# VH-VL binders against b7j9k3: the designs that were tried, part 31

Target 1, 255 residues: b7j9k3
Amino acid sequence: MTTEPGDRAWVLHHYPYGDTSLIVELFTRTQGRLGVLAKGARRARSALARIEAGRPLWVRWLGRGELPVLAQAEELGPFLPLNPLQNLSLFYVNELLLRLTQRRDPFPDLFQVYEETIDALCSEPGEGWYLRRFERRLLENLGWAPDLAHCAECGRSPDAASSEHWLYQAAHGVFCRAHAPDAAVAIEAAALVWLRGAMQTRSMPVWNSSLRRCLEQELLVHLGGRPLESRRLLTAYLRRTQPAMTIQKREEHSE
Short names: E, the ipSAE of ESMFold2; O, the ipSAE of OpenDDE; V2, 0.75 times the mean of E and O plus 0.25 times the DockQ between their complexes.

## First folded at step 13 (VH-VL; framework fv_tislelizumab)

Design k1 (at its last look DockQ between E and O 0.51; V2 from the best seeds 0.00; counts 0 for: pae E 2.5 > 2)
Fold by ESMFold2, look of step 13:
Structure k1 (fold): chain C 255 residues (1-255), chain A 121 residues (1-121), chain B 107 residues (1-107)
Amino acid sequence: as target 1 above (255 residues)
Amino acid sequence: QVQLQESGPGLVKPSETLSLTCTVSGGSISDYYVHWIRQPPGKGLEWIGVIYYRGSTNYNPSLKSRVTISKDTSKNQVSLKLSSVTAADTAVYYCARVDYRGSYLEYFDYWGQGTTVTVSS
Amino acid sequence: DIVMTQSPDSLAVSLGERATINCKSSQYVSDYVAWYQQKPGQPPKLLINDASNRATGVPDRFSGSGYGTDFTLTISSLQAEDVAVYYCQQYWSTPYTFGQGTKLEIK
């Protein structure tokens, strides 16, 4: 038996195992996604911190097998209760990781993006730009993000200052107007430039609807055509609670 | 209030080129993405293609080899040309728009009245 | 091409009763579905976008629902003016495609 020195982690999911234990899916800084057995975690006097999604932990585990035992779990900060939209957004982000990553496959840059995403969803109202950023960064870290800097046919680059539309084809990249493929959808040149940058704005961009469609199509390719339950629930919640999505006039230049 | 109006010949002979015009009034064509959609007699709707506000196009693959959509901003018009027509091209032809200044998705809340085209010898 | 299949092809509903029209896509389209009403001699009129968002000026008796591949248009209390053909449409990917139509009549 060897011991691990410990690691920062987030709970993605858990389910009961026996009368007193949990099987827990963790996202860890150094080891990526890790399944662990949390013995006695459901006991009233457990030595482990409460295992909940959205709770940052310092964890240590025992064993090198596919399901090590969670030896320690300590809270790394105050737990703030999440409202329904925040919970559904977290469920969505966690389901993406559960569906698209393998256990013990490290992604340290994605771990940082995940933490930034959780911070943003806890701090900012409503569905926001941070979900689009997470989707894009996830694709980048997994090696599935297409080149958005050049038309896949001729190499021309999108110009953020122009109002022209480009064409996005999931699994195949982007195309200027001269090289439109058969199965593609429109996206703003500014949205393509935004996806290549830091992806932070003070307000939702006017092209968010096109961006959402393109990112969802790209993710669906890698989900094997099987959409996410969390996306369905999040969409249903937003439709019931976000009345009258206002269409804003496009600004003359992109931000 | 912006209006769309299609115009063109009502009768076209087989193998010829169908040419239609969509005229915008009460606004500028430079503010819109204009789509063409057709409806054969007693049948459903078929999307033909779109021209974006800067002139790029995207066409239904079933028609791509025969269709050209273009615009003339000085005349406030969008045109549709469909070459080598057959009886299967008999339909009501609509132009429809999406305001590119808002959220861009391809559902059509602004339609012209339609123009009937019959392809017959 | 994504095929949009409506059911039924036609229906007759008593005045004041509920009418239900279904639309199934051959592939996943998320919620990128619109519904249109078309009366004889007129262009289609948008009723619903994004599966459930009622367009401006559309009476509240019209509602849409669905996600993924299965979509429904409901008229909660049929009025005489609702006699028309109804079409669903997907805008998930090109070519954008429409259902074959459902003819709604008063029983």
Scores: ipSAE 0.509, ipTM 0.793, lowest interface PAE 2.5, mean pLDDT 84
Fold by OpenDDE, look of step 13:
Structure k1 (fold): chain C 255 residues (1-255), chain A 121 residues (1-121), chain B 107 residues (1-107)
Amino acid sequence: as target 1 above (255 residues)
Amino acid sequence: QVQLQESGPGLVKPSETLSLTCTVSGGSISDYYVHWIRQPPGKGLEWIGVIYYRGSTNYNPSLKSRVTISKDTSKNQVSLKLSSVTAADTAVYYCARVDYRGSYLEYFDYWGQGTTVTVSS
Amino acid sequence: DIVMTQSPDSLAVSLGERATINCKSSQYVSDYVAWYQQKPGQPPKLLINDASNRATGVPDRFSGSGYGTDFTLTISSLQAEDVAVYYCQQYWSTPYTFGQGTKLEIK
């Protein structure tokens, strides 16, 4: 590992530039999303040919323009082949960053969450709580996370011990039952408490549907109503591999 | 085997309150989301509302001001009250159970046979 | 409210042929769509949930597809017992809404 000044980075996406180069979208700790020109990366013997998503890099770049030249890229860990679910999860997370963040806008905390998310998708394939965590933290870092602690109308706070359901509405936040909007997603108070908390532990499976819908709806607003292809693909994959069973016993939850 | 059965008066006068009961067998209503759905003669389906595990409710905004759903756990029954009825409230009324596979995935895997309610003078 | 619009309103298909029913939502609903079959004098019966998951006991000839706003129920080989009215439903957000129904008959 080099001791020279540089930055830890992950490859989000790359695409061809000319005959021999790539434009590489990086997510870096100190610079946020960073586009770089990787000259000669498409050459057969290029050391940069191994640039791919899902692997951490140490990178240096030259120039201060919109698209600086990649000067150095060193692998910081071994390549670990990902299965289809892991790949789709990574693709989804990366697409969120590509679509919703601006270049040169650093989010050090989100970068940490991103790495933790990648670790989680590798160690806990099939789980979704870490994606929900990432989604919420992304929204928070971008300043788009709605208040989940108070009813948007009366200011009442959800109590995790309460058996009352709350209503989530994208762009507006949460509402108590007395002030329920016409269109909303029902969600347990305890799920809201989890979602606005540190999310250091997995969510209860019983919350999965409501959490997914709430966050997907919120993200969709900021995506300009254009849903992510990665989300579609991930959803389709999950349907095929984990089909719903018709009859199950009630899972324990607050209500 | 879970079974739902709707019951109540088949005839209600205009401006009165329609009262129906859904009796659930084969499982505790405390373990179910129980929905009410109605279907006017020759028409489609309209979601009325839901009562969740421990009694909280959610109603269709179009009926919210007139609808009350409650439950009696001792009798394993869910009740629907619809006030100020008109001819437009004539329908077959169903109670339905939600699938547990995904909480709040509110599609309906178990239905009662339905009970016909006619609003007429 | 999210409006679910089915097409066609009625469909006549020969035995053994493919029947296709479409459902369009007025807004994005991801894969939170269910399909029901209803025969005269009976309650609706769940066929498909999550846009493409067949419910238990549903024959393989029934399939669902779609994501976002456009959904399709397909019967690959129509059987006599498939004569019914079919409904799509979204459970993306309240109030949960149904399509107007498609009457499927044998040609």
Scores: ipSAE 0.808, ipTM 0.917, lowest interface PAE 0.7, mean pLDDT 92
ESMFold2 (binder alone), look of step 13: mean pLDDT 89; pTM 0.925

Design k2 (at its last look DockQ between E and O 0.50; V2 from the best seeds 0.70)
Fold by OpenDDE, look of step 13:
Structure k2 (fold): chain C 255 residues (1-255), chain A 121 residues (1-121), chain B 107 residues (1-107)
Amino acid sequence: as target 1 above (255 residues)
Amino acid sequence: QVQLQESGPGLVKPSETLSLTCTVSGGSISDYYVHWIRQPPGKGLEWIGVIYYSGSTNYNPSLKSRVTISKDTSKNQVSLKLSSVTAADTAVYYCARVDYEGSYLEYFDYWGQGTTVTVSS
Amino acid sequence: DIVMTQSPDSLAVSLGERATINCKSSQYVSDYVAWYQQKPGQPPKLLINDASNRATGVPDRFSGSGYGTDFTLTISSLQAEDVAVYYCQQYWSTPYTFGQGTKLEIK
């Protein structure tokens, strides 16, 4: 069997295979999503029994095929206990990758964003801007991100200095008010500028609903109209722990 | 205490323009979205449109060609104009807003009492 | 437009019993659904937002559930003052649309 070079990886999901093995879906830096067979991982006291989401691994695998055998898995960081919100957020991000990426299609930039997202989940629990960032970068990497810089009809550009409202429509992008489609999500110009930018700073809370709806609608198109269970669970959790009156509080953002 | 109050003529002739005003007290229209919603007699609710705090507007496509919403910040008033009215435009007209400033969640916490508009010759 | 369809159109429930009103959207709307109560001669009153969040001052007997396309308003123990027409509303995308209403009466 030919041994592939080692790679940095995260576990997205695993499921039983036979009595003693696991199939493990990995997200790797150089190989993208990679499915591996972890032989004996289900055995008691197996060295592979600690394969789990939420910590980075160094992995090696043997074989050339759709499902190579996991030869090595070493933790590259400590286990960090995640609270329910963090777990749901990670579950959501992982499910997006599982549903929308193909195996052996590497996205090195997205891999970096993925790691940054996990770091943000740990350091800023309860925030959502990093999830929006991940969603946008995922769409961009997959070539599905619509143009947010120009009205799809007239080419006019949103101005961050303006408090003008624009309309977002999944698959089509943004429209100025003059060319608004029949069905759309209203979004502030500055939010669009943020969303098409580097997104290195958190978004304004007042944009949260619009940003969530825009990106959820866009992703839903590519999910074939089948929404993610993880998103449902995450949304439900957020609604319980972050009441609307808190979420919808406008911060000092004037015209 | 936030209050919205609709006002305008209760009777409008066919083909004329319906003009209503929503006077807001207890809060600035510069900080909130103000919506117009109507309800024909014995029927359900229809969203007409919204004016955002920026002054931008968004209308129901079914009424877009006939509707104009504007505001006067000095008077803290929002106006609705509906042109070329017919009997189908007979309804109770409400102005409404959400409780939270700048909210893009467009459900409605505060409602005016509504004003009845009848379109008749 | 997203069509919100309520069921039933009318409902008679005995005092103290559970009342259940359903609302189905013609397409996915996540949890961006609100419920209103309207009594004769009055404007609608917000009961539930975000499918399951009770608005301020709303009694605990009112609850909302659902996600995606199917939503439910439940009154756990019907009171006399609950006689009204109830509406669901989506605010997922414009134009914002309401259900046709459900008339709730005491049996």
Scores: ipSAE 0.846, ipTM 0.921, lowest interface PAE 0.7, mean pLDDT 92
Fold by ESMFold2, look of step 13:
Structure k2 (fold): chain C 255 residues (1-255), chain A 121 residues (1-121), chain B 107 residues (1-107)
Amino acid sequence: as target 1 above (255 residues)
Amino acid sequence: QVQLQESGPGLVKPSETLSLTCTVSGGSISDYYVHWIRQPPGKGLEWIGVIYYSGSTNYNPSLKSRVTISKDTSKNQVSLKLSSVTAADTAVYYCARVDYEGSYLEYFDYWGQGTTVTVSS
Amino acid sequence: DIVMTQSPDSLAVSLGERATINCKSSQYVSDYVAWYQQKPGQPPKLLINDASNRATGVPDRFSGSGYGTDFTLTISSLQAEDVAVYYCQQYWSTPYTFGQGTKLEIK
């Protein structure tokens, strides 16, 4: 019982089913996340486009149950191969969606952010600002983003020009120095202002380590304390192979 | 080269206030987070708290009601006050800083030599 | 509070052999773990930060690994000057906490 001619989608994940088929998790423009059965997708002469993560598709499916059948899958646009870091970044973004969204729950704004994130990771070296932006936008679309404009106790606002440090508490928001809760961690005022804005930058900010910790803590609240395999793999890769893409630690100086 | 040195009385009576000073040389305390960490005799390490560049503080909840960390930029010093001490507060007290301010993460590359405080009835 | 539990509490290793010290956190701490060496009468000295990043001036025989809750410090070829107590520390969330220490001795 489908009436739609098709939908734009991205493959988030797939795994084998039976001898020749795949179960595919799609992120679709109109239906949100959708699981489908891609019958015969692993056959040598499959009529379906190659089903792989990060491939934009035009899809059509049949059935209204929990696992409708993928009737058509056609590749949209050019397919650009990804290097290992880009693949791990994609795996991370996809795992966030798989863990934090429900099937058949549309998020048009998040779909747009996802596409922008894929474009950015394809054009940027290393772990870039676009992962922090995706994390923040994901939290915003799901209704979990804390108010970063005001101290949760007194309403005071952070100022990006200040060297001031604020306190961040996952699930509870941000606090000025006068109102630090017992379980909180420091974050730069500039990081809080960046998260409220367009989140556009040419390089990872100096305060990225604090930002990564705060966003990871916030996401972990909603992951039920079960961390992401993709983040473990991505972090291990970055520590081993591309230290130049990590935060620059300023050399100590004396007056 | 930045150096940290703790100073203060080695013996404190129960119920009194322990007062220690961390003197920074070879740099300005406005450039560093300064932490206090203590180590009871023959035991492990306990984080007490931090004072940030801005003067903001964050304390171990177990000590928060009794601890005050403050700074005096004119003397380039950070002070620790711990009120209502007991024998359980006997320890070596260290001031320490993060590797450099750019990381904003709380691992400690520079430590003072430590000062021994004994609380004795 | 996040409890950092080291194993073993003490370890005896022959010169030139590998020493392995484990640290387990009671909660997820990502890779926000540091390792310290402390010799008698001295303050702790940073060896490793961010689970695997060797601090400046630390010999290559020291390495760290781990993520999430399970962390390891390895000394690939024990030297006499490596006799010390070793501590892990998490800086994921306050209060920042240390392991109980592992005393490393020569067999």
Scores: ipSAE 0.684, ipTM 0.827, lowest interface PAE 1.2, mean pLDDT 84
ESMFold2 (binder alone), look of step 13: mean pLDDT 90; pTM 0.926

Design k3 (at its last look DockQ between E and O 0.61; V2 from the best seeds 0.76)
Fold by OpenDDE, look of step 13:
Structure k3 (fold): chain C 255 residues (1-255), chain A 121 residues (1-121), chain B 107 residues (1-107)
Amino acid sequence: as target 1 above (255 residues)
Amino acid sequence: QVQLQESGPGLVKPSETLSLTCTVSGGSISDYYVHWIRQPPGKGLEWIGVIYYSGSTNYNPSLKSRVTISKDTSKNQVSLKLSSVTAADTAVYYCARVDYRGDYLEYFDYWGQGTTVTVSS
Amino acid sequence: DIVMTQSPDSLAVSLGERATINCKSSQYVSDYVAWYQQKPGQPPKLLINDASNRATGVPDRFSGSGYGTDFTLTISSLQAEDVAVYYCQQYWSTPYTFGQGTKLEIK
């Protein structure tokens, strides 16, 4: 590992540039999303040929332009083969960053959340709470997260001790039942409290659909109404791999 | 096996309040969402509203000023009240339950047989 | 409200042939779409949920597809018992809304 100044980075995406080079989109701790030119990366036996998503890198680059040259890339961890679900999850997270962040706009806290999300998708495959966490933190870091602590009309706060359902509307936030807008997603109060909190524990399964819809709606606004292909693929995969279950009692939902 | 059965008067006068009851058997209403849906003669389906397991409610905006849904857990019954009825409220009224497969998804797997309500003077 | 628009309004298909019903939502609804079959004098019966998941007990000839705004119900080989009105429904956001229905008959 190099001791020279550099940055910790993850590969979000790469695409061909000319006959022998790649443009690589990196997510870095100190520079945010960073595009670099990896010269010769497409050549046989290139040390850069192993650049791929899912592994942390130590990178150095040369130049101050929009597309500096990648000078060094060292792998900071072992290669771990990902299963289809893990790959789709990573693809989804990466596409969110590619679509919603600007280059050279650092988000150190989000970078940490990104790494934690990757760790979670590796250790807890099939869970979705860490993706919801990432989505919320992304929105927060970008300054787009609506207030979930107060009804947008009356200021009343959701009570986690209650099982009341509130109404979520993209771009506007939450509403109590008395001030429900015409179109909204119903979501349990406790789920809102979870979502606006530290999200250090997994969400309850019974909140999954509500949380997914709320966050997807919010993100869709900022995606200009153009949904992510990665989300479509991930959703399709999850639906296929989750078999139909027998109707369960509510008491089983709280476990 | 879960069963839902709607009951109430088949005839209601204009401006009066329509009152229906959904009796659930084979399961507790405290565990599920119960919805009301209606279908005018020869027409499509209209969602009226829902009562969640907590007792919270959500209504169609087109009807919210006239609709009240409540539940009696002791009787395992859900009630629908629709005030100030007109001929436009003539329909078959269904109560339906949402399936649970690790999550609450708002499609309807169990339906009552429906009860016909005619609004006429 | 999210408007669900089915096409066609009515469809006549020969026995053993493929029947296709389309449903378009006025806005993005992901895969939160269900399909129902309704026969005269009966309540709707769930056929498909999550756009493509066949409900329990539903024959294999029924299938659903779609994501976003365009959805399709397909009956690969029409049977006599499939004569009914079919409805799509979104459960993306309230109020939950249904298509206007498609009447399927035997040609």
Scores: ipSAE 0.909, ipTM 0.947, lowest interface PAE 0.5, mean pLDDT 93
Fold by ESMFold2, look of step 13:
Structure k3 (fold): chain C 255 residues (1-255), chain A 121 residues (1-121), chain B 107 residues (1-107)
Amino acid sequence: as target 1 above (255 residues)
Amino acid sequence: QVQLQESGPGLVKPSETLSLTCTVSGGSISDYYVHWIRQPPGKGLEWIGVIYYSGSTNYNPSLKSRVTISKDTSKNQVSLKLSSVTAADTAVYYCARVDYRGDYLEYFDYWGQGTTVTVSS
Amino acid sequence: DIVMTQSPDSLAVSLGERATINCKSSQYVSDYVAWYQQKPGQPPKLLINDASNRATGVPDRFSGSGYGTDFTLTISSLQAEDVAVYYCQQYWSTPYTFGQGTKLEIK
């Protein structure tokens, strides 16, 4: 059909189609996730920008069907080369969107978080706080984030100043110690408060491993018990290159 | 170097309460999450529960109605009480700690020597 | 409860050869798996945490791998002091559970 208005977008994934074309999954500011056919994108002198993950684009497309045709793609900034860990982190974030969102379902707040996540990933290599923030914001935008402000049984609230550990149960929320369910994991009250806020920190929180476990469990509920291949690859890379072993007592994080 | 040592009765009568103590030396109990794990003769390991440095506890559901873990910071000790014991509670009982690096990663990098408890009439 | 199933139940390996012990969880546990060595009359000793992270003081011949439900402990060149029972353990979800053990002997 007719050319849609132009939009800011990122490439999540692409596949070859025929000899000269690509099928591209985009994450767009105004339309959410969008699958498009990029005709001739693999020709030697294509008029389309290089269609690669990690490149911000201005895009236009034709048609309102399931797979519209990409009419225009222009790069909106320089290519920022990524090391292998940054690439794996990007693929993880992209796979979350591909598995958990529907096409043509706009999420402008999540789009902003996605761009902030890419910026942080490029500036702060390694598995950092920004992945935990993206995971939580994704769950919030999809309506799957549990209430972390109140014990699911009694309504009591966690306090960041408390040393008390709480219980996190995926699909069910959080519980104070008085109401612990049989299958749960401990999490620091400060971590629950961090998840409720802006999730901004200058350093990796001391409780990142606990957050990683809780968020992974929550995401797995919505993935139908089918874990992400990108997560497996990212974890394998981290274990090979960035051992977590330490002999020093960790300091509490500071403000 | 931190050391953990279990102590308590070697023989307990059925239906009574088993009471064990884990004494920490070379470090403060306030720096560790302390767990109790048991091992029946010739068998594998069973997690009993944990007390966090905050004093909060979490117990194996299979034992939850019978178990209490508490601490005494003035003596640098953690206690285990298991009520209404039977012959099935005969085991070596260990206290163990979690490294303070992830706060909630429950693998046990230090173990006490263990204490054998036999439940017999 | 998450069941951790080890294989084989016992294993005999010649000195200097590779020993491999497998552990399978009944549910997805990501990489939240530890391995322990236990010699007669002694408490367990931590070898590996987070599936592949070697604990302090553990010889390089010990390595762990795996993700999700399938985990492996490997001893690359068996030494006499490695005769023990080995346990895997998950800490993905309570109650935290151990495998039944694998007895490692010299052939």
Scores: ipSAE 0.700, ipTM 0.830, lowest interface PAE 1.2, mean pLDDT 84
ESMFold2 (binder alone), look of step 13: mean pLDDT 90; pTM 0.925

